# VHH binders against O-phospho-L-seryl-tRNA:Cys-tRNA synthase 1, part 33

Target 1, 364 residues: O-phospho-L-seryl-tRNA:Cys-tRNA synthase 1, of Archaeoglobus fulgidus (o30207)
Amino acid sequence: DFINIDPLQTGGKLTEEARQALLEWGDGYSVCDFCTTGRLDEIKTPPIHDFIHNQLPKFLGCDVARVTNGAREAKFAVMHSLAKKDAWVVMDENCHYSSYVAAERAGLNIALVPKTDYPDYAITPENFAQTIEETKKRGEVVLALITYPDGNYGNLPDVKKIAKVCSEYDVPLLVNGAYAIGRMPVSLKEIGADFIVGSGHKSMAASGPIGVMGMKEEWAEIVLRRSEKYKNKEVELLGCTARGATIITLMASFPHVRERIKRWDEEVEKARRFAAEMEKLGIKQLGDNPHNHDLMFFHAEVLYEISKKAKGGRFFLYRELKSRKIHGIKPGLTRYFKLSTYGLSDEEVDYVLNAFKEIIEKYS
Short names: E, the ipSAE of ESMFold2; O, the ipSAE of OpenDDE; V2, 0.75 times the mean of E and O plus 0.25 times the DockQ between their complexes.

## First folded at step 18 (VHH)

Design y3 (from c5 with S53Y; framework vhh_surovatamig_d1; at its last read DockQ between E and O 0.38; V2 from the best seeds 0.00; counts 0 for: pae E 5.0 > 2)
Fold by ESMFold2, fold request of step 26:
Structure y3 (fold): chain B 364 residues (1-364), chain A 119 residues (1-119)
Amino acid sequence: as target 1 above (364 residues)
Amino acid sequence: EVQLVESGGGLVQPGGSLRLSCAASGFTFSSYSMSWVRQAPGKGLEWVATISYSGSETDYVDSVKGRFTISRDNAKKSLYLQMNSLRAEDTAVYYCARDTGSWEGFDYRGQGTLVTVSS
């Protein structure tokens, strides 16, 4: 009964089919009843093999797919497979912290592609190219990573041109699609990149932690290399990954997720209407303009000014929204906050907009 | 340069009282709401109390309501926390913080002042 506008939650609400599958298959190792090889992707009942080897590659637009224990583990697997002593990864400055940490864990040096200034905070292909060129003077660049969209501003960079840049420099490109895969159409082949990762619990209506990983065929023998001792086990996946609630809910939600991405234009228009109405209240939408994703970032000077005098101070906005059964803006935020309209009805959007209007009027 | 300097901590017995002070400089003190936050040994940072820029509105975490009083003197650029009926669980380093609306949370700068409540 609460309206949730938290970007982390709006793409991860379970479907009813996923809820029912959880009741039947929720035991920790339940999918292993018919596993004869000790590899998750080989299990045919329930039909994990078909999901991983047929359905996911088509959905991701790639040659080879796997399920991982989260998008962060998929990013690490790619990075670790390509890592060499003193090598570099080039990644956008809007990256999720787990991209940076995964690179550190893989032993890679990191070069950040600078974002543009307020109010856009954009990652341009030109800055990407310049950073690759400059970094190559310092060492081998084994991978580039682009966040599509980023988790703060909801910017969708020109990923096709960035992929072309990376190809011209002979640098493979990993697309971090944690807020894209399962919300909007995206295809590795159409982008022209080498790897794509997504988050099941963030954007594919699944119980977490679970991620999806797609790649061009040429990378499979490197990223999915087998153990010397345990010949059937893929090293970067530690042999097996998701084995219960997470994979079952991902699979159960998948038919609905595959259909919902076809309605993406409706989600973008809904976000644009929301942002336009917020602008009328003096609350400025930052990032891409026009905006192209459900995740939006706002600069709300009017709400900060109210916080100086309101009971509760910086917590006033959180309390006012919570009292109206609106969740998703973290306690203590006033001047800057992000939210998502994904999956909200027009009535729910109007309710949230009216709440902001009423809050501003209350303190005027 | 923004400075916040906490003082007034010490060792007290349960049931005792302390008054913490925070001297502010380098910014227009009367334009900001101010907070006290604390960090107990081995624990994370906890918000304790907030006071509006004029001093007309205050708020407290439930665990200290009725025992602690936040106040300010804008002419002296000072923030205070009167702590009564102290308990062992109030043992922490106390920091004063400026509320800027920052995405990054509380703007605290000082070393804090240690309050130890022990018999």
Scores: ipSAE 0.322, ipTM 0.759, lowest interface PAE 4.2, mean pLDDT 91
Fold by OpenDDE, fold request of step 26:
Structure y3 (fold): chain B 364 residues (1-364), chain A 119 residues (1-119)
Amino acid sequence: as target 1 above (364 residues)
Amino acid sequence: EVQLVESGGGLVQPGGSLRLSCAASGFTFSSYSMSWVRQAPGKGLEWVATISYSGSETDYVDSVKGRFTISRDNAKKSLYLQMNSLRAEDTAVYYCARDTGSWEGFDYRGQGTLVTVSS
């Protein structure tokens, strides 16, 4: 009965079909009964083969796709497969920690593309180019990563231009679309990227952990190389990924996900409206302006000031929102916080806005 | 038993520096965000700074921004507060506090260490 505005959760709410699938396929090795070849992507019933080899590539705008145990696993698979001694990956400063950790795990050196300053925090193609150029002086750059959008501000960098920059420097590009794939239209081919990864449990209404990975055909032999000993097993996928509820829920929700991304413009307008109303309350939306994503980051000095005197201190906002059946703002946050309007009705948006208004008035 | 033991407090002149330390025991230190809080004479408890469990994120009260730095060493189970450009208004007992990450806030704090900033 709560309105959920947590960006981590707004795109991952299961469909009814997925909920049913969860109950049916909850056992961890439930799809294995149908696996005759030892390959997940070769299972025909349920139609995992069709999903991985036909539906998902089309959806991602790529040549070859796989299902992983999360976007983070997909990113690691790519990084690890391309890693060389003393090699570098270039990624945006707004990257998710999992991108950074994946690079560390893969043994890569990391160069960060700097974001612009307050209030924009943008990743520009120019800074991307400069970082690549500077990094290449230090060593081989084997991969570039761009977060689209980032999970801090919801900024959507110019990924097409960034892709062009990467191409000019002969650096393959991985797009982290954890907050994009399943929420908005995204195409690897249209972007001009080499890899694209998404999060099923974050943005594709699936139970987690589950992710998707797309790539150009030319990378398949590298990233999807098979084991020397186990000839049918792909090494970077550790032989098999999703074996039960995660893949089935992903598939179950997929028709809905394909449909809802067509309404992305409505989601953007919703976010913009929300931000505009928050501005009237003295709460500033940071990042892209106008904003182009449901994930928004706010600077709320008024709430911070309230927190200095309110009962419960820093936790007053969390409590006030919770009492109004609004979930999603982390406890202790008042001055800066992010939220998502994804999937909310206009009425729900208004309700949340009114909640903020009432809270401010209550303590004024 | 959860234990937090602060040290490093003392008398310092305005503009001076101190480094506070907190030794943690009795829990998985790396699993918790940690904070410094302070209590000035005659005032209530005030939050000063927080550092995430991994150390990747930090936050500060406005009055100490640019002057104080919170850090941690998870291997040593230690929390630190580097205090520079100290002011008279920074005079307080400083406490190391474990952050629950929930609406309950801090569930444990140490005995505190006194910081006195005076000419």
Scores: ipSAE 0.117, ipTM 0.637, lowest interface PAE 2.0, mean pLDDT 94
ESMFold2, look of step 18: ipSAE 0.000; ipTM 0.317
ESMFold2 (binder alone), look of step 18: mean pLDDT 83; pTM 0.834
OpenDDE, look of step 18: ipSAE 0.022; ipTM 0.346
ESMFold2, fold request of step 26: ipSAE 0.233, 0.000; ipTM 0.716, 0.153
ESMFold2 (binder alone), fold request of step 26: mean pLDDT 85, 85, 84; pTM 0.862, 0.855, 0.854
OpenDDE, fold request of step 26: ipSAE 0.030, 0.021; ipTM 0.416, 0.336
ESMFold2, last read: ipSAE 0.000, 0.000, 0.212; ipTM 0.183, 0.092, 0.699
ESMFold2 (binder alone), last read: mean pLDDT 83, 83, 85; pTM 0.840, 0.844, 0.861
OpenDDE, last read: ipSAE 0.014, 0.017, 0.032; ipTM 0.275, 0.289, 0.394

Design y4 (from c5 with T50Y; framework vhh_surovatamig_d1; at its last look DockQ between E and O 0.01; V2 from the best seeds 0.00; counts 0 for: pae E 13.1 > 2, placed apart)
Fold by OpenDDE, look of step 18:
Structure y4 (fold): chain B 364 residues (1-364), chain A 119 residues (1-119)
Amino acid sequence: as target 1 above (364 residues)
Amino acid sequence: EVQLVESGGGLVQPGGSLRLSCAASGFTFSSYSMSWVRQAPGKGLEWVAYISSSGSETDYVDSVKGRFTISRDNAKKSLYLQMNSLRAEDTAVYYCARDTGSWEGFDYRGQGTLVTVSS
């Protein structure tokens, strides 16, 4: 009965359909019993084939789609398939650690596009272009990656312009949409990207680690190449990916997910309202302003000052929120923290705001 | 040609009830999820209610939960919205909308029917 404002969880709360699906499909190899061809995406009952080959491509605005064991596996599959000796990937400085680690694992050199300074922390098309140019002098750039939005500030870079920049330099673009796909309208084709990845358990209300991967048709032969020995198995996906409860719950939640993204403007307005009210309390929203995403990053100097004298020190905020049945702010954070208003009712938003107000008043 | 025709709107007092209907034609109605959306004077388009193709799943905007009920009859190619306990803030043009199932959102909607809640 807690209000959850953790960005990792606000888009991942299971639907009732997904919860019911767990009861039926919770056994480890329950889906595998129906696999006759050795390919997850070819299972027709349950309708995994239809989901992966018809519904998901349409939803992602791509030609070819797959499911993976998280967005991180999808990013690695793309990077690894495109990797060459001494080659480079260009990615934004606000990238998730899994993007960086995937590149390292793939043996790629990494060039980071710098973010702008406080308070914006933006990734610009201009800086992207400059980084690509500079990196090309050092070696071959085989891929660019943009985080949309980033998980720190919730900034939405101009991905269309970035895609255009990449195209001009003949560099394919991968969009990390872990905080976008399933939350807001996103299309690979509309952006002009080559690859797009999402997180099922973060933003598509799936029960566990599962990702979605979309690509243009031209990349399918490369990324989804088949084994020499096992002709039906896709090498970069290690022959089979997200089975069992994860894929079933993803599918079960999907009708709800594709509907809720149509309410994105309401979510943005909610976030902006929240931020505006926080500002009245002396808590500043950083990043894009006006903000365009439910994930928000705050600078709370007032809370930091309280933490210097409050019982329990820097942990006072966590305790105060917990006592009010609010979850999502990490223990020990006071001066800087992120949260999400995604999926909250207006009443819940007000409740959280009032909680912050009361806390500040209590220690004033 | 895809057609959606709304009906049932009118003037009602606060606390009253209305039932909206939408007649669909020109496509396989049972294959599509449907929604009601509304536009109040001076405001943007707002999603109100969703129903899956089979009718097994429904969802509502928070402000109408417990008061509005969306339903469908696939045999009659009809969508319905039962509106109870109407409030002044429910005043709007209501539209029947076909769901694309993708990021594009709604690809077709009707001309709408006006609901006015006033004392």
Scores: ipSAE 0.000, ipTM 0.221, lowest interface PAE 10.5, mean pLDDT 93
Fold by ESMFold2, look of step 18:
Structure y4 (fold): chain B 364 residues (1-364), chain A 119 residues (1-119)
Amino acid sequence: as target 1 above (364 residues)
Amino acid sequence: EVQLVESGGGLVQPGGSLRLSCAASGFTFSSYSMSWVRQAPGKGLEWVAYISSSGSETDYVDSVKGRFTISRDNAKKSLYLQMNSLRAEDTAVYYCARDTGSWEGFDYRGQGTLVTVSS
């Protein structure tokens, strides 16, 4: 009965099919009881093989796909497989912390592509190109990474142009689509990049941790290289990855997820309507304008000023929203916050908008 | 510079009491609302109590209401939290915070004082 507007949660609500699959298959490593080859991706009952080798590549627009224990492990697998001593990765300044940490763990030097200033905070192809060129003077650039969209502002950079820039410099591109895959249409091949990763628990209606990874076939020998001793085992994936509730719920939700991305234009229109109504209340939407994703970031000076005097202080907004059964804005945030309208009905969007309006009126 | 220094934490039995103190310096203490916040092991930051700049208005998270009392002494630039009827779930690092609604919800906090409630 709560309306949840946390971007972390709006794309991860389990389907009824996934809830039932949890009940039936949720014990430990339950899918391994049916493994005859020693490889997770080769299990045919339940049909993990078809999911990984047929359904996922079509969905991601790629040649080769795998599942991982979260998008962070997929990013690390790509980075580590390409890492060389003293090599560099170029990644956007809007990147998720796990991208940065994965690069550090892989032993890569990191160059950040600067974002533009307030209010856009955008990653431009021009800044990407300049950073690659400057970094090549310092060492070999083995990979570039672009966050699409970023998890703070919900900006969708021009990834086709960025992919062309990377191609012109002979640098492979990894698209971090943790908030895209499973929410909006996205295709690695249409983008022209080399790798794509997504989050099952953020955006594909799955229990976590689970991620998806797609790549061009030419990279498979490197990223999916086999162990010298355990010749059936893929080194970067530590042999096998998601083996229980996570893979089962991802697969169970997948037909629903494939259908819901077809309604992405509706989700963008809801987000734009929400942002426009918030701006009428004095709450400014930062980032792309017009906005192109359900994840939105707001500068709410009016709510901050209220928080200085309201009972509950900085927690007044959290309390007022909670009393109206709205979850998803962290306790204590008033001046800046992010939220997502993904999957809400028009009535639920209106309810949340009216709640903000009522709260402001109450304290005016 | 702004400094907030917490003290008074320690190990206490369930049902016991502790009084936390916070010494403030580097700003006009009487002009700011103040809060206590806490972080339990492995969990996020939770707001606990609020007091207005004059001390005339207070508020508490539901889980501590009736057990904890926030107070301040503007002449001494000090903030206090009296914690009674302590429970195991009150175990946390407690921070004194200057309340502006704006760090991740505060602009300054101290280093914290550990409260452990264990039999």
Scores: ipSAE 0.000, ipTM 0.248, lowest interface PAE 13.1, mean pLDDT 89
ESMFold2 (binder alone), look of step 18: mean pLDDT 87; pTM 0.877

Design y5 (from n1 with S56D E57Y; framework vhh_7xy4_2; at its last look DockQ between E and O 0.03; V2 from the best seeds 0.00; counts 0 for: pae E 12.7 > 2, placed apart)
Fold by OpenDDE, look of step 18:
Structure y5 (fold): chain B 364 residues (1-364), chain A 119 residues (1-119)
Amino acid sequence: as target 1 above (364 residues)
Amino acid sequence: QLQLVESGGGLVQPGGSLRLSCAASGFTFSSYSMAWVRQPHGKGLEYIATISSSGDYTDYSDSVKGRFTISRDNAKNTLYLQMNSLKPEDTAMYYCARDTGSWEGFDYKGQGTQVTVSS
């Protein structure tokens, strides 16, 4: 009964098919009963093989694909497979913490591409090039990572130009598409990247932690190398990844996900409309302007001022929204917050906007 | 007509416990934050606890933090205040109040229930 505007959840609401699939496949080893070769991606019934080897590569615009236990595992697998002693990874300052931690775990040195200042916070191809150049003076750069979009501001960097930059420096590029894949059209080949990762539970309507990983053919031998002892097991995937309810629900939702990404222009327009109306209330949308993603970041001085006087202080906004059956803004946030309009109807968008209006009026 | 009716007050010894109740009517109880306020004799009104409409948020004054617990049952349109480790300084008239969540405070309070803590 609530309207959810949490970016983490707006792309992850399960389809009816996925919900039904949970009832059937909820047991922990239900998928494993059908595994005859010891490889998740080789299971034919249910049609996991077809999904991973035919449907997913086409969807990602890549040559070779796998599923992982979240996008974070995929990023780590790539980083770890390419890691060398004293080597560097170059990634945007707007990167998700899991990208950074993955690099640390892989033993890589990290160079961050700086974001621009308020209000844009952009990652530019120029700054990317400069960072790569500077980092190469310090050591070997084995990988570059770009977050597309970032999870704070919803900025979409020029990934094609960034890919060209990386190519010019002979650095492979990994695209973190956790907020893209399953929401909007994205293609590894069109971008010109070497790797692409996505989040199933964030943006592909899966029931739990699951990621997707795509790569060019030339990287398959490196990233998907097999164990010396267990010849059928891929080392970087620890022999087996996201099985059970997660993969089944991902597959169950996939037809819907493929269809909804075709409506991306509508989602962008919805977001822009929302932002424009918020602006009328004195709440400023930061980042890309015009904005090109459903994830938006707002600066709300008016709400911040209210919080200084309101009973309960900074928690007043959360309470007010909750009482209006709106969920998604974290408790305690007033001055800055992010939200998503993905999947909302026009009526729901209007409802949320009206809620903000009413709240402001209530405390004025 | 909006109505808040407090109950559960009384005389208790220091260190004792009381549980106050407030029956709400005349408005959509589940849509509003609620509060307990108290007024010691000869003193001003003091906010001591607030709770969000859904109950997922609570706040306490420093004077009662750790000893008092505010809760609600929206199905019963009832607000509660569990008071433990009562002190003589807790002696006051206790009021149930509809909390606006703003600096203006509550827009309505009940008739109150007297709590007296004395040896």
Scores: ipSAE 0.009, ipTM 0.235, lowest interface PAE 8.7, mean pLDDT 93
Fold by ESMFold2, look of step 18:
Structure y5 (fold): chain B 364 residues (1-364), chain A 119 residues (1-119)
Amino acid sequence: as target 1 above (364 residues)
Amino acid sequence: QLQLVESGGGLVQPGGSLRLSCAASGFTFSSYSMAWVRQPHGKGLEYIATISSSGDYTDYSDSVKGRFTISRDNAKNTLYLQMNSLKPEDTAMYYCARDTGSWEGFDYKGQGTQVTVSS
């Protein structure tokens, strides 16, 4: 079949266990057949209660966890629960668009922490501190958000130092770990932040949309506040969240996901090898160098120059890769693109590298 | 400096035709692939068509293939989009773009011309 190097896909391939669970539980409300309390996270059969209250907190390194309809819903729940009239959120400029629009939807003013310039595009603790200080002159800062890693360059900012900065300013920190949780070891407690979110369909081998949310105990009463009338229902989650196929596949894949993060060093080594070989072809890896994540961003002037003379124009790279059964770089990209090596075998990595080499040679 | 100026939009009945033009200045037009994109009201940008710098290669989105034709006149620094068999769902702001294979699809985009298909 196709080798998929799309960062959105490399951490989200279903396990066989998840495929089988989907066949059994794929009907819409089937997980609710044994609900006794009216709360998703209290269902014991299938063992959602154990997953949410026992397995996830251990995995995330947090006190309290929930599942949501994608990481975007988790971010919104945190933001909305802390929102006040005229309040601010401080978030990194490398943030995913869903972080920005979640803040807008929550009615928060947004201050962006600037990234450094080409070629690093880094979010530094110093810029984070400066932005918090400047924003406090304009209004109350109720939350900070850091993307770890970002989905553009795959940079892993110094989140421990950023968490210390936020703590010194009395600002809670949300770690958006959509490309980390389920791929690499991450612990909210070790980071020292207040909230952590992950994406099941990006990084936990689950069918989407599904997300995970973790927090320190102190935030549970605020973020998971109960309805006045429907006292078992959590207002920010609109009562219940992910049901059916999405949560079943997340749970079924979880044992595999818990094991695979232990091999993170192998994934980093593989990505670094890939980037080094791409550099030999004149394709420069931007961001952290040496790189520390499977998601990589490349500046490929050699491919752009080829696109000026190739029959397919800017679509030549997409077509050349597709003809070699490689998918994941968007049609029309040549000069700049991102990809992921997560979960690829050494043979698959070599195949992709050879494809780039052959394509460049073809037009030399 | 760099400018792309779209024109030729307007109100047209379903099944009708329009021809859009894009006047380019401030760069070597004949050295760049060019594209048309559109933005329906309240929606994101949608790719429509591209044409190579020489004009030898064209490509179209499935939604317009067979109905729209992209062309260029490098002597006049002008890009064209002939739109036939227009449908209400073609209603959008239409932009020409310099197409260099950037991460977001373009390295420069014009201000647009409105096309409205309604009876």
Scores: ipSAE 0.000, ipTM 0.207, lowest interface PAE 12.7, mean pLDDT 89
ESMFold2 (binder alone), look of step 18: mean pLDDT 86; pTM 0.867

